# Designs tried in a protein design chat: VHH binders against o26223. Part 284

Target 1, 191 residues: o26223
Amino acid sequence: MKLLWTSQHIKVTVHIDGKVSKMDVLEAIKTRRSIRKYQDREVPEELIDKILDAAMCGPSAVDERPWHFIVVRNREMLEKIPEVHPYGAMVKDAPVAIIVCCDSSLEKIPGFWVQDCSIASQNILLAAHSLGLGAVWTGVYPLEDRVEGIRRLFSIPEHVIPFSVIPLGYPAENPGTRDLFDPDRIHLEKW
Below, E stands for the ipSAE of ESMFold2; O stands for the ipSAE of OpenDDE; V2 stands for 0.75 times the mean of E and O plus 0.25 times the DockQ between their complexes.

## First folded at step 19 (VHH)

Design X2 (framework vhh_7nfr_2; at its last look DockQ between E and O 0.04; V2 from the best seeds 0.00; counts 0 for: pae O 3.7 > 2, placed apart)
Fold by OpenDDE, look of step 19:
Structure X2 (fold): chain B 191 residues (1-191), chain A 124 residues (1-124)
Amino acid sequence: as target 1 above (191 residues)
Amino acid sequence: QVQLQESGGGLVQPGGSLRLSCAASGFTFSRYDMSWVRQAPGEGREWVSRITYGGKDTWYADSVKGRFTIARDNVKNTLYLLMDSLKSDDTAVYYCAKDAYGSHESYIDTFDYWGQGTQVTVSS
């Protein structure tokens, strides 16, 4: 068994059989950071498939599963995203991006799609991190300028709402860890 | 080089109005969300208002909601803050700011460029 350290100082155990030990859930949650710098390295399709599988495993309101995913690898399209998403500048440097969308026709309870797509987006981030990739959630909804921009750019129909753009790649930065626990935000039994 | 320059501040009586301007240069203004932030004497920086790059969405702090209006002219590369019904508590240096990240926003911590500020004093 060989121990490898990622650029993020994540201990990755590589088993003799070539299998990489999976990061436990709490570790993934606690150590995940937004990554906005990426290596000039392609992300294998297998990893994207795993990430998308994870994205679809989250709960949704009455199991409506309203999410759709656009996987973007085309360089020209990646380079155009910052034109309509000003805080998506890093997307142009990523080898791939996932656009999380909601099909409103699948919505059963109005408004819960935001929660559903948020869960899907977060699962993408966590899965990416657990697989040794870096990612960042760039919000699209509810900002109308961004929603319209992404819609036009990717010819997304009106009944489908772009929710987030998530660039992914092998990380070229290590922002470190954060301690965000705040006991003052915890109330016992009542406020 | 990115430059932000505020103007339009001054002395005004309570209930009065002011219009602040921020001239932007050194970047594609029309592609970035912009914010106003203020700092009162002895206090920390307070986010006031935000506008998206296309101007379709705006946000306000509760303290200024219904009184202030943020706007922009992307042809003139200018951000505006219309301040109505001014109160003594609105006395502060007002800064124009550009946000770096925009997502999961700590507005004050994520701004990458600031102007020099313009003083607004509300006093009888």
Scores: ipSAE 0.033, ipTM 0.455, lowest interface PAE 3.7, mean pLDDT 88
Fold by ESMFold2, look of step 19:
Structure X2 (fold): chain B 191 residues (1-191), chain A 124 residues (1-124)
Amino acid sequence: as target 1 above (191 residues)
Amino acid sequence: QVQLQESGGGLVQPGGSLRLSCAASGFTFSRYDMSWVRQAPGEGREWVSRITYGGKDTWYADSVKGRFTIARDNVKNTLYLLMDSLKSDDTAVYYCAKDAYGSHESYIDTFDYWGQGTQVTVSS
């Protein structure tokens, strides 16, 4: 066994290399785009850990946190996804994909797990973007053939529901940003 | 009103070639990704190929990769599918399909408009 604590605390000096912030949150939200072409470049495990940490920071109904994540890097598995998820053809070209799932045994109130997993999925997209990666949310739930296909391919048990497949990697395209603000969608005091 | 009109189908021998066209109107064609989808008799619809709104990126189903080429002309508002080395199992009605959202931000890659289709029959 290793000792976890020493009798004298070691103080470390933190180097500041001139980068105080990576990306402003409003900038991240406004500039994130769905990315479907990726460089032939692997994504470090450290970045996936940060993205999943961010995914789990989202609120959930009564704090039920029903989400589970499958990280897929194996080429053979990534290449099989389009066989059961035909509109996700770009997944086979991604260095990694994250499958967002709901464990229905963790639901505390019925009918909110979709919102919970949607929040986690969007946080994945934003975190990936803030780290210089590109990603796209490809829908699985509630499309029955996609749900069954992904469940079978990844041996997902019946009480766990695959919600989305999110391929990601360093982007090989730049769709640009858009101005989508629409004042007609805003209602003051009442509809 | 959105309209998609396919043409160029017909009867062809195995190993032959066809060029399908899809004339688009009633929407800003250059803003939307487009796909070809096919349906053989008694089968579900099978996605065949996709092209981005600017034409830079293309994707193909494994069953047609290396034999089919998708292209678009954003001036003429026309989508194309060049089909080469045709096989009997390519026999189907071919549909031109408009992506539901041309913003590229849809998390459901589901099509909202389809043409009437053009019949391709590969037979000896």
Scores: ipSAE 0.191, ipTM 0.613, lowest interface PAE 3.2, mean pLDDT 85
ESMFold2 (binder alone), look of step 19: mean pLDDT 81; pTM 0.824

Design X3 (framework vhh_7nfr_2; at its last look DockQ between E and O 0.06; V2 from the best seeds 0.00; counts 0 for: pae O 3.6 > 2, placed apart)
Fold by OpenDDE, look of step 19:
Structure X3 (fold): chain B 191 residues (1-191), chain A 123 residues (1-123)
Amino acid sequence: as target 1 above (191 residues)
Amino acid sequence: QVQLQESGGGLVQPGGSLRLSCAASGFTFSRYDMSWVRQAPGEGREWVSRITYGGKDTWYADSVKGRFTIARDNVKNTLYLLMDSLKSDDTAVYYCAKDASPHESYLDHFDYWGQGTQVTVSS
């Protein structure tokens, strides 16, 4: 049975008029793109709360939930992030960024916090997209320079590990959708 | 204007060592990851090594792992490549490259390059 995936161009009509059209989860996943250009428009706190709520809904190893979130709106701080994160240039242009961190004191099984924080980060991206925002995952961990830079900049305790910086805002670009399905990456029963 | 100037290339015998330098100017050197890339005659450009802006993290192509060491001095605005155990297949023009914002690839996206320095490994 040849599953003819007809690429239906799901036009994500971001209705600006505050009615968050409920985006289907598959649609959110498939249509999400990294957004690095943002409108000069503030993101309502209510949307950030929804995003953070989504971030905390992901699974974690033995339910350790080691994540913390720093919400950054201060322009000076946003502008400083690129100084310690070379690939975070777009952060300075975003109205807000979320820094995902791990509190290592909450970790129950060593090493799984990376997965936990990754899940949280991805949920942030998906939630943002579903709410009509654009975001991008800028990796901090495991690069020591970035980890230490963000740590210093935000006075993050030693037992807390910055994991990702996620700028978000109303998108000022539309990179389009990608078809990333690769059947060659699918193995049946064995490699 | 961003400027990158490579030096330290030359002719060496197999098994020899060289130290390449790249003098950087026209940008805040300490804010950017830097890379070395090389181009052998008749070949495309090959990424060789990368170092983070603070110098704490490094990456190497498999072809040079264990032989090459990338380093930087942010006070001197200089990037280095220590090349040990050189082989004939290391013969190339070596370029210093400033990493660009990662819109596409972490390893292959550079916004500025030097003129390069010739490294020839020959018996």
Scores: ipSAE 0.034, ipTM 0.424, lowest interface PAE 3.6, mean pLDDT 88
Fold by ESMFold2, look of step 19:
Formats: sequence, C-alpha cells, structure tokens
Structure X3 (fold): chain B 191 residues (1-191), chain A 123 residues (1-123)
Amino acid sequence: as target 1 above (191 residues)
Amino acid sequence: QVQLQESGGGLVQPGGSLRLSCAASGFTFSRYDMSWVRQAPGEGREWVSRITYGGKDTWYADSVKGRFTIARDNVKNTLYLLMDSLKSDDTAVYYCAKDASPHESYLDHFDYWGQGTQVTVSS
C-alpha cells in the first residue's frame, strides 16, 4: 500500500471562505507592523507562493500588471543586499526577501507602474502578516543608487526597474498596535 | 519647531569611552524612533544605531555592535549613545536623528538632524 500516492489518501475539501482565513482584513490592516527582527527559522515555499498570489491580485492601471518578483533565499545574496541598499541592514538577517520589480515592457499607460507595484508591495505585507509572518517594505525606487545597485546585484535588465525589497520571516519582535486615525485629515465635500 | 542638540563629544584615546547625549524639543519625543548617524571627514553619512520610541528594541551597525549602546530617557526627552572600546575608525561627527515615522516608514528617512558633536579618537 502506497499511503503517499493512492487516491484513497487524496482529500477533496469544500471550505467556507472566512473559516479558512486566519485574520479579518480590517484586523490585518490595523495590526500589521513593520518587522525588522526575524527568528532563525525557514519560511516554507508554500507560504511564499500564497504571498505572491496575493501580490498579483491587486488592481493595476488598465490591468497592465507590470510586476515581477525575485525570491531571494541564498544567504550570500541576502548578505550582499545591504551593501547596495544602505540603511537596509535587517535584510541580511531575513530567511527570505522578495524584490518587487516593474517590467516596463508591460506598461500600457506611462507612469502608473509605481502605483501598480506599490499595491503589490502592500499586498505582500498584508498577506505575510495574515500568515503569521513579519515583513518590512524597504524602498528602492526612486533612489538611483539603490535602483542601480539592486539591478546590478541581481542581473536585472535595464527595462526592468527594482521597486522594493521586502525581507520577511517569522517575527522576533512585537511592536504592538497603534491608533493612527486622524480626523483632521478628512475633508467632507470640499477641502 | 523640532530641535535636536547633541553633546558629549571630545578627544579620547583608543580603547576609551564616551557618552553622547541628544536633547530633543519641539515634538513628542516618546512617539518617535531615534537614531545616531555619523560622518567621518570626506565620507558620506553612516547610520550607527536605532532605538524604538519606547526603548524596547535596538539595532546597531556591524561596525559598532558590541561596543556601542543606544538608550533613551522619555521623561527627560534625551537620547544617548554609550561608546566603549573606541577606535580611530570611530572618529566622526555624530548626529542625533529623528525618524520620520515610528517603525512604519518604508524608507530609513530622518526628517530632522542636530548640528552634531565631534568625536575624535587618537593616540
């Protein structure tokens, strides 16, 4: 008997959405914090797949979806990122990082790719948080030295623009929640 | 008006110690992460250390890890850098820097700096 590969051990499960989710969307948005300390613990490929699936669910200008993602797990490469990405020292301490890029050949309307890649980047943060991971968005674009450094390090072609580097892992810190609602930023009907 | 005033620099021999202070005013100090940044002659600015608004978490550049300690006193609105085992490579102007957003910035961006205090390590 092959317990691993027989049809008798294949499960078909019907789930009610919401019950398989670990966190409500508003809760995820309100409680997500930038995490810069990580456990020495590997992140399963399955979770990275789910995070990237969420990243690609974002809207984009004219549905252009200009994003590409580089998944970095190689220790030597992770340790090199801070050399070309100053102030990003925590990236070398992460078990994995995701680089969000724009492929300019996919642009349909010039100049909206920044919004498109920002949406994908935020979805990565929220999805990671909902899966029990911590992450932080470290800015690359539009800082020329960072863009060129990351492009060179990962052999990114000139028509592809590295936008952000997002290290992630199981969190080793808990900064807590904050109340940031500011009604003075809300203008009814007019400025 | 945000003001940051560094003090406590000076001339010290290798292996010596110094304590830098940064007096903060014009903002709610306890709400913001704070950093020390340094600049050696003819070099760009180098981030040295960071502390969260509540003082719970700290980070250090590899060049100073194990030798420097960042601390804050939210009652006195003062940031500190305790520097031990000083080396000639630590010679620089040291700046106190206010983080633009506590823990949630996607850039290491400091929106205010002090005028700096000179640390000189020489035999």
Scores: ipSAE 0.144, ipTM 0.564, lowest interface PAE 3.5, mean pLDDT 85
ESMFold2 (binder alone), look of step 19: mean pLDDT 82; pTM 0.826

Design X4 (framework vhh_7nfr_2; at its last look DockQ between E and O 0.11; V2 from the best seeds 0.00; counts 0 for: pae E 9.4 > 2, placed apart)
Fold by OpenDDE, look of step 19:
Structure X4 (fold): chain B 191 residues (1-191), chain A 124 residues (1-124)
Amino acid sequence: as target 1 above (191 residues)
Amino acid sequence: QVQLQESGGGLVQPGGSLRLSCAASGFTFSRYDMSWVRQAPGEGREWVSRITYGGKDTWYADSVKGRFTIARDNVKNTLYLLMDSLKSDDTAVYYCAKDAYDIYSEFGPSFDYWGQGTQVTVSS
């Protein structure tokens, strides 16, 4: 019995009807792609709130929750980000960007803030995707030039570390899906 | 038009040193990360080193770590590669390249512009 792996083409039936079809978590994870082109369309504040809510739902070391978020909609500021972020060109085309930051004064276990902010950043990406938005993670930390640049641009205090810049918008591209599963990276019981 | 022009290659003995230069024009050099890439005869292109736009962070392939130093002068629009303790395995054409994507991307090392390359030969 040849198990015909029927490639179930998950027909993402984008029901145009206003009901945001709730994407399941596995679908969100597997189908998420970096989106760097955006429609000339504003993102409602309600969606940003949902994304930020999701960003704060991730675990953190001893529940330290060191993250802060700067929501940027000002066109002038969005246009300045590429000046200090070499690969942040798409930010100027996005209707909104979220800057994920760490307040070092909230850190309880040294070094874990990177994991915490990473989790928050990934949740932003997944939430955005599940809501029909496109986003991309542009790295800031640990690159000193970018950290300093973003800090200056947004007047971020010294005890606060900018971690990532995530532009968001309705996608104007479809990069397709990627199969990244690698069984060679799985070890059973021992290496 | 974007132009990258490498120089400084040549013949050197094992254990010797070379300094490569890359003159950049046609874009705002100071706003982009830059890399060196090399290609040995019969082999594929190998990423060697990367430097951030401001020059504060650098990365190296394991094969050259501790021996090579990447640097830049944003006033002169020039990228450098200081190569010390050269080995025969370092023989290759060395290219200056403009990084196309962020370090944290779904894309591997990728470059949108390349120079013509400069030959480095390490031979006794």
Scores: ipSAE 0.232, ipTM 0.670, lowest interface PAE 1.3, mean pLDDT 90
Fold by ESMFold2, look of step 19:
Structure X4 (fold): chain B 191 residues (1-191), chain A 124 residues (1-124)
Amino acid sequence: as target 1 above (191 residues)
Amino acid sequence: QVQLQESGGGLVQPGGSLRLSCAASGFTFSRYDMSWVRQAPGEGREWVSRITYGGKDTWYADSVKGRFTIARDNVKNTLYLLMDSLKSDDTAVYYCAKDAYDIYSEFGPSFDYWGQGTQVTVSS
């Protein structure tokens, strides 16, 4: 393990299995941006597998793990998503999209599936970023028109709730990073 | 009924200043990022500046960076653009634009509504 100190920042570089980490987790979290423009370049299946593995590593209420994922590569299907999702126009230009769903039959505690699927969705974004991909979370739930539209388009059963659509690909834009830290949102001891 | 009403334009000498205002109604203003967009005669629309729904982050086109300041008042539902050190190249109709941003997901800057515009003319 080699630790590096700088005058302004503390950076930790770790070696795992004789490999140097490509991106520190704090760096990944702070530098991930929503990417809506993609290269005309296929995303290998093994990267999607790694992303979904990461998605399933998230915690869930009472370990209920209610999530299911639909991987969409079919061009015609990707082009139809904007018809039922008015703010998902970039999906038609993505090489692949992941639909995060909740299977309500797996719920153990009512109402926590939203948190569970949100955690999985964020993990998809971070994993994609760490692999050199860009992604964006497009909201489906709780907007009923979007939920119904996506359910019909992908033949999703009534007890399964589409939560988010996440288009992804090699980025064709770099929007830069943002400093979003706001000390006024931090409350010590009480509100 | 989304409504955006710009004001504060006018004729200004080079080096002068203007403050544009945009009154917003018909949507929950505090949930949406907002932008200023301009259109010079005979040209397409050019994005100028963007501010997040809470006002913490701002972005500027390179052509205006350091001279323009975007701000918002979520109590008054008003967007502002303070323009300083104005140049002839800043002559344009300025539009207030509602970002098509969905607060449950990030889509990036895109515009689905804009106002009628306010003319800014910088001339000797």
Scores: ipSAE 0.007, ipTM 0.215, lowest interface PAE 9.4, mean pLDDT 83
ESMFold2 (binder alone), look of step 19: mean pLDDT 80; pTM 0.810

Design X5 (framework vhh_7nfr_2; at its last look DockQ between E and O 0.70; V2 from the best seeds 0.00; counts 0 for: pae E 6.1 > 2)
Fold by OpenDDE, look of step 19:
Structure X5 (fold): chain B 191 residues (1-191), chain A 124 residues (1-124)
Amino acid sequence: as target 1 above (191 residues)
Amino acid sequence: QVQLQESGGGLVQPGGSLRLSCAASGFTFSRYDMSWVRQAPGEGREWVSRITYGGKDTWYADSVKGRFTIARDNVKNTLYLLMDSLKSDDTAVYYCARDAFDLYSEHGSPFDYWGQGTQVTVSS
């Protein structure tokens, strides 16, 4: 009995009807891609709120929740980000960007803020994808030029560290899906 | 048109030093990370070093760490590689390359433009 692995083409039936079909979490994780091209379409504030809500739902070290978020919609500011972020060129084409920051004064366990902000950033990406938006994680920390550039541009206090810049928009590209599963990276009981 | 032109290569004795330069034109140099890549005869291309657009962060391959120094002058649109304590294994064509993508890229090639290269030969 040849188990025909029927490649279930997950027909993402984008039901055009206003009901945002809720993507399950595994689907969101597996089908998420970095999106760097966006439609000339505004992102509703309601979606940004949902994304930010999701961003704040992740765990943090001893529940320190050190994250802050700058929501940027101003075109002039979006256009300036690439000047201090060489690989953030797509930000100028996005209708909105979220800058994830750490307030170091909220940190309880030193160094774990990077993990905390990473979790928040990833949740932004997953939430965006589940809502039919495209996003990309552009790294800021720990690159000093980028950290300083973003800090200056947005008048971020010294005790607050910009961590990532995440442009968001309705996707104007479809990079497809990737299978990145590697069983060689799995060790049972010991290395 | 983007142009990168390497210079400063040559023949040097083991333990010697060289300074490579890369003149950049046709783009805003100060907005791109830059790298040096080398290719030894019969071998593949090896990444050597990277420097951020503002020059504050640098990275080196383990093979050159502690011996090579990458630097840049954004006013002169020039990338540099200072090579000290040169070894025979450093013999290669050295290329200046513009980093096209962030460190975490889903793309196969991290570089979008290359120079013609400059030959470095370390021989006694």
Scores: ipSAE 0.326, ipTM 0.711, lowest interface PAE 1.3, mean pLDDT 90
Fold by ESMFold2, look of step 19:
Structure X5 (fold): chain B 191 residues (1-191), chain A 124 residues (1-124)
Amino acid sequence: as target 1 above (191 residues)
Amino acid sequence: QVQLQESGGGLVQPGGSLRLSCAASGFTFSRYDMSWVRQAPGEGREWVSRITYGGKDTWYADSVKGRFTIARDNVKNTLYLLMDSLKSDDTAVYYCARDAFDLYSEHGSPFDYWGQGTQVTVSS
């Protein structure tokens, strides 16, 4: 990439080497796609730690932070998830999955934990994307069949609610970006 | 080979009731969400109801909510639609359909298999 610059009254941006080591947040939001095909390549523990750190940075109702995370790398366990989640077939091919859970004993305002765990789940997707990984949110809550199945598989206690299962890995597909902006959804001053 | 076969249609008077059945074979029925879809003469297909693979979650189109009940029997591999308080607008061919995509996918929920349909006619 070559950049234009001048010497006197104009700011000049120069890219040395042409690489950017981090992704702009708006770019990450606009370009993140659900990735369901993964390379046969391990995800370093360091990257999982960074993703979970990002997951916990989200706001929550009255700072209740009700989330817990189960990191699943065991092949047998990953292969069992599709048995209770019929549309989670890609999980068996992922090197790792993160299960986002709510510990209801941490709730301080009833009924807001879904928003809290949704924020954590979306942060996982964005952080994974920014680190060169692909991920997909497979839904668990509020579907009772999936909640029961995942709880049973991972020995999740009754006061803890599995919310989402997020397989991730180095992507083996590129579905491209989507243009989803719809001005009809925007209302100025009132409905 | 996936097979879906509907039955239980017929002619009924307004306010009447029917029970539709759909026999499923050629796949593991208990691992798929299932839907009922209907098509009135000269109209497009209209989604009616959906039930999750385990039967614990159900959804209904506004046009039938409170009048229709979807159910499944995973031992008999059978999907049901219990229709009460039938109206002339319910006249259609009713199809049993298998859901191809997850509700949470970035794709809509298109159906990959459905049956030949069963006619329901509510007398005018």
Scores: ipSAE 0.080, ipTM 0.544, lowest interface PAE 6.1, mean pLDDT 87
ESMFold2 (binder alone), look of step 19: mean pLDDT 83; pTM 0.833

Design X6 (framework vhh_7nfr_2; at its last look DockQ between E and O 0.10; V2 from the best seeds 0.00; counts 0 for: pae E 3.2 > 2, placed apart)
Fold by ESMFold2, look of step 19:
Structure X6 (fold): chain B 191 residues (1-191), chain A 122 residues (1-122)
Amino acid sequence: as target 1 above (191 residues)
Amino acid sequence: QVQLQESGGGLVQPGGSLRLSCAASGFTFSRYDMSWVRQAPGEGREWVSRITYGGKDTWYADSVKGRFTIARDNVKNTLYLLMDSLKSDDTAVYYCARDAFEGYIPDSFDYWGQGTQVTVSS
């Protein structure tokens, strides 16, 4: 592991699967794309651990941290997800998926768990991208039929709410970077 | 106001070809992924093809792979669908649709054209 120091800017170099990662955070945000085609290649458990560590670093309402994660690698289970979650059709082709859930017993401020789990979900996408993986967020909540289907499939208790299913793997496509800056969305001082 | 106007439909024999166009206005076309979606009589809408905002990647439904080609011209703000080897099953109204490719509800479209009829008849 090699650490690089400067007086004004701190860069951390971390070896990932024998390679140094140097992706700037703004670059990661700008270049991340939804990836729905994956190589036939396993994702090492240590990369999943790093992704989930990142997922848990997000802010939450009153620091309630209501998130739980189900890591799905079993082929039969991955193939069943599209049967109850049609937005997750690509999941059957992914080597792994992460289901982001809210444990409602951890809520300290009612109703903010959606923001909390959204933050965790986006952190998963960014962390995966920075590690050379591709991912896509497929929405489950608030679609009641999808929530119940995923809950049933994974034996999720009634006080736990499945929020999103995020398949990931080494990408087999490259959609490219978009130019999305729109000055008309910026309002100074007031609307 | 977002406007999508399809053209190029018509009546063709089985095995024939058509070239559909979609003129886009009222938004920055080059910032959006685009799709073609079709609807056969009495059926729901079926996604046909997708192209990324820059034109680098394309996707096709299994039913049209190898026969249809999607393309775009970001200077002319125009989306195209070249349809070859047409079959009777391709008979439908074809819609140009602005694709929510980066949305977390995949295969969702927020704006549609009025459609152009493609009829493949024996």
Scores: ipSAE 0.204, ipTM 0.572, lowest interface PAE 3.2, mean pLDDT 88
Fold by OpenDDE, look of step 19:
Structure X6 (fold): chain B 191 residues (1-191), chain A 122 residues (1-122)
Amino acid sequence: as target 1 above (191 residues)
Amino acid sequence: QVQLQESGGGLVQPGGSLRLSCAASGFTFSRYDMSWVRQAPGEGREWVSRITYGGKDTWYADSVKGRFTIARDNVKNTLYLLMDSLKSDDTAVYYCARDAFEGYIPDSFDYWGQGTQVTVSS
C-alpha cells in the first residue's frame, strides 16, 4: 500500500513569464503570515516602491496622511535595530526594513495617527506578501524605550514618532496558514 | 553563559514588604526586557511583572497591580521587584526571566533563574 503522499503542492505558480501573478486581496489577507527568516537575496527597489505605494493608499483621519517611511538597507543600521528592539532580532537578517513614522505636525485630529500608521503598516505587510516577500510587524510605539531608541538611531526629530519597524525579504520559512475566524467575536445589532 | 540569580526572598507577615533582586550576567542586560514570574505550590507559573530594557515602561498582573513595583539598574545589571502589602496568596517561588527575542510572542522567556522563595504567613 503505497501511501501516496499527496503533497498538496501549493502551486506557487511562479509564472516564469514576467507576469507577476496578482494575488487576490482576500487571498493575500488570509494567507499572510509573519516571516522572520529571510533568504540571502536582495529585494529589488521596484518592489519596495510598490510596497510604499500601497502603504500610502490606505485611509487616514480627515485625510491627514501623517505617515513617513524610512527605508533601511545599510547593514550596520539593520544590525543596530535589535539593540533597541528586543523583538526585532530578525531585522539584522533582513535585506531591508521599513520604519513607519508619524509626523505629528500633520495631525489634524489628535490620536488618530495610530490608526493611520497601523493601516499603512498593514498595507506594507499585505503588499509584501502579494509580491512574494515575507515581512513582520515589529511594534515600536507605544513603548517609550523603543520609540526613543529608534529615534536616536535614525536621527528622527522629536515631532516625528517612529511607529513600527518592518523587515522585508524573500522568505526562508513557510509557517503555513491558520484560521483565525471566531464567530464569538461577532455580535449582531447589539452586544 | 546567561545567568540569572534571584535573591531577597523570605518569610514575611501579611501586610509586610520584600525586595527581590535578580543579578544578571553573561549577556548585555540593558538590551533585554525582563520579567518576574512566580509559581505557587501546586499551581502553574504566573507572570507577575515586566519592564522594558530601558526601564521606561512597566506592566503588572492584575493580582499585584498597585502593590508591586518592578525596576532595574542597568549599570548594576540588576532587576528588582518591590513587593508591598503582601498577601498570603503571594506565597510562591519568584523567578527572574529574560524576555524572549526572535520568533517568540510577548511575555515569553528564554532564560530563568533558580528562583527565590517568598512566604507570606501569619
Scores: ipSAE 0.632, ipTM 0.843, lowest interface PAE 0.7, mean pLDDT 91
ESMFold2 (binder alone), look of step 19: mean pLDDT 84; pTM 0.851

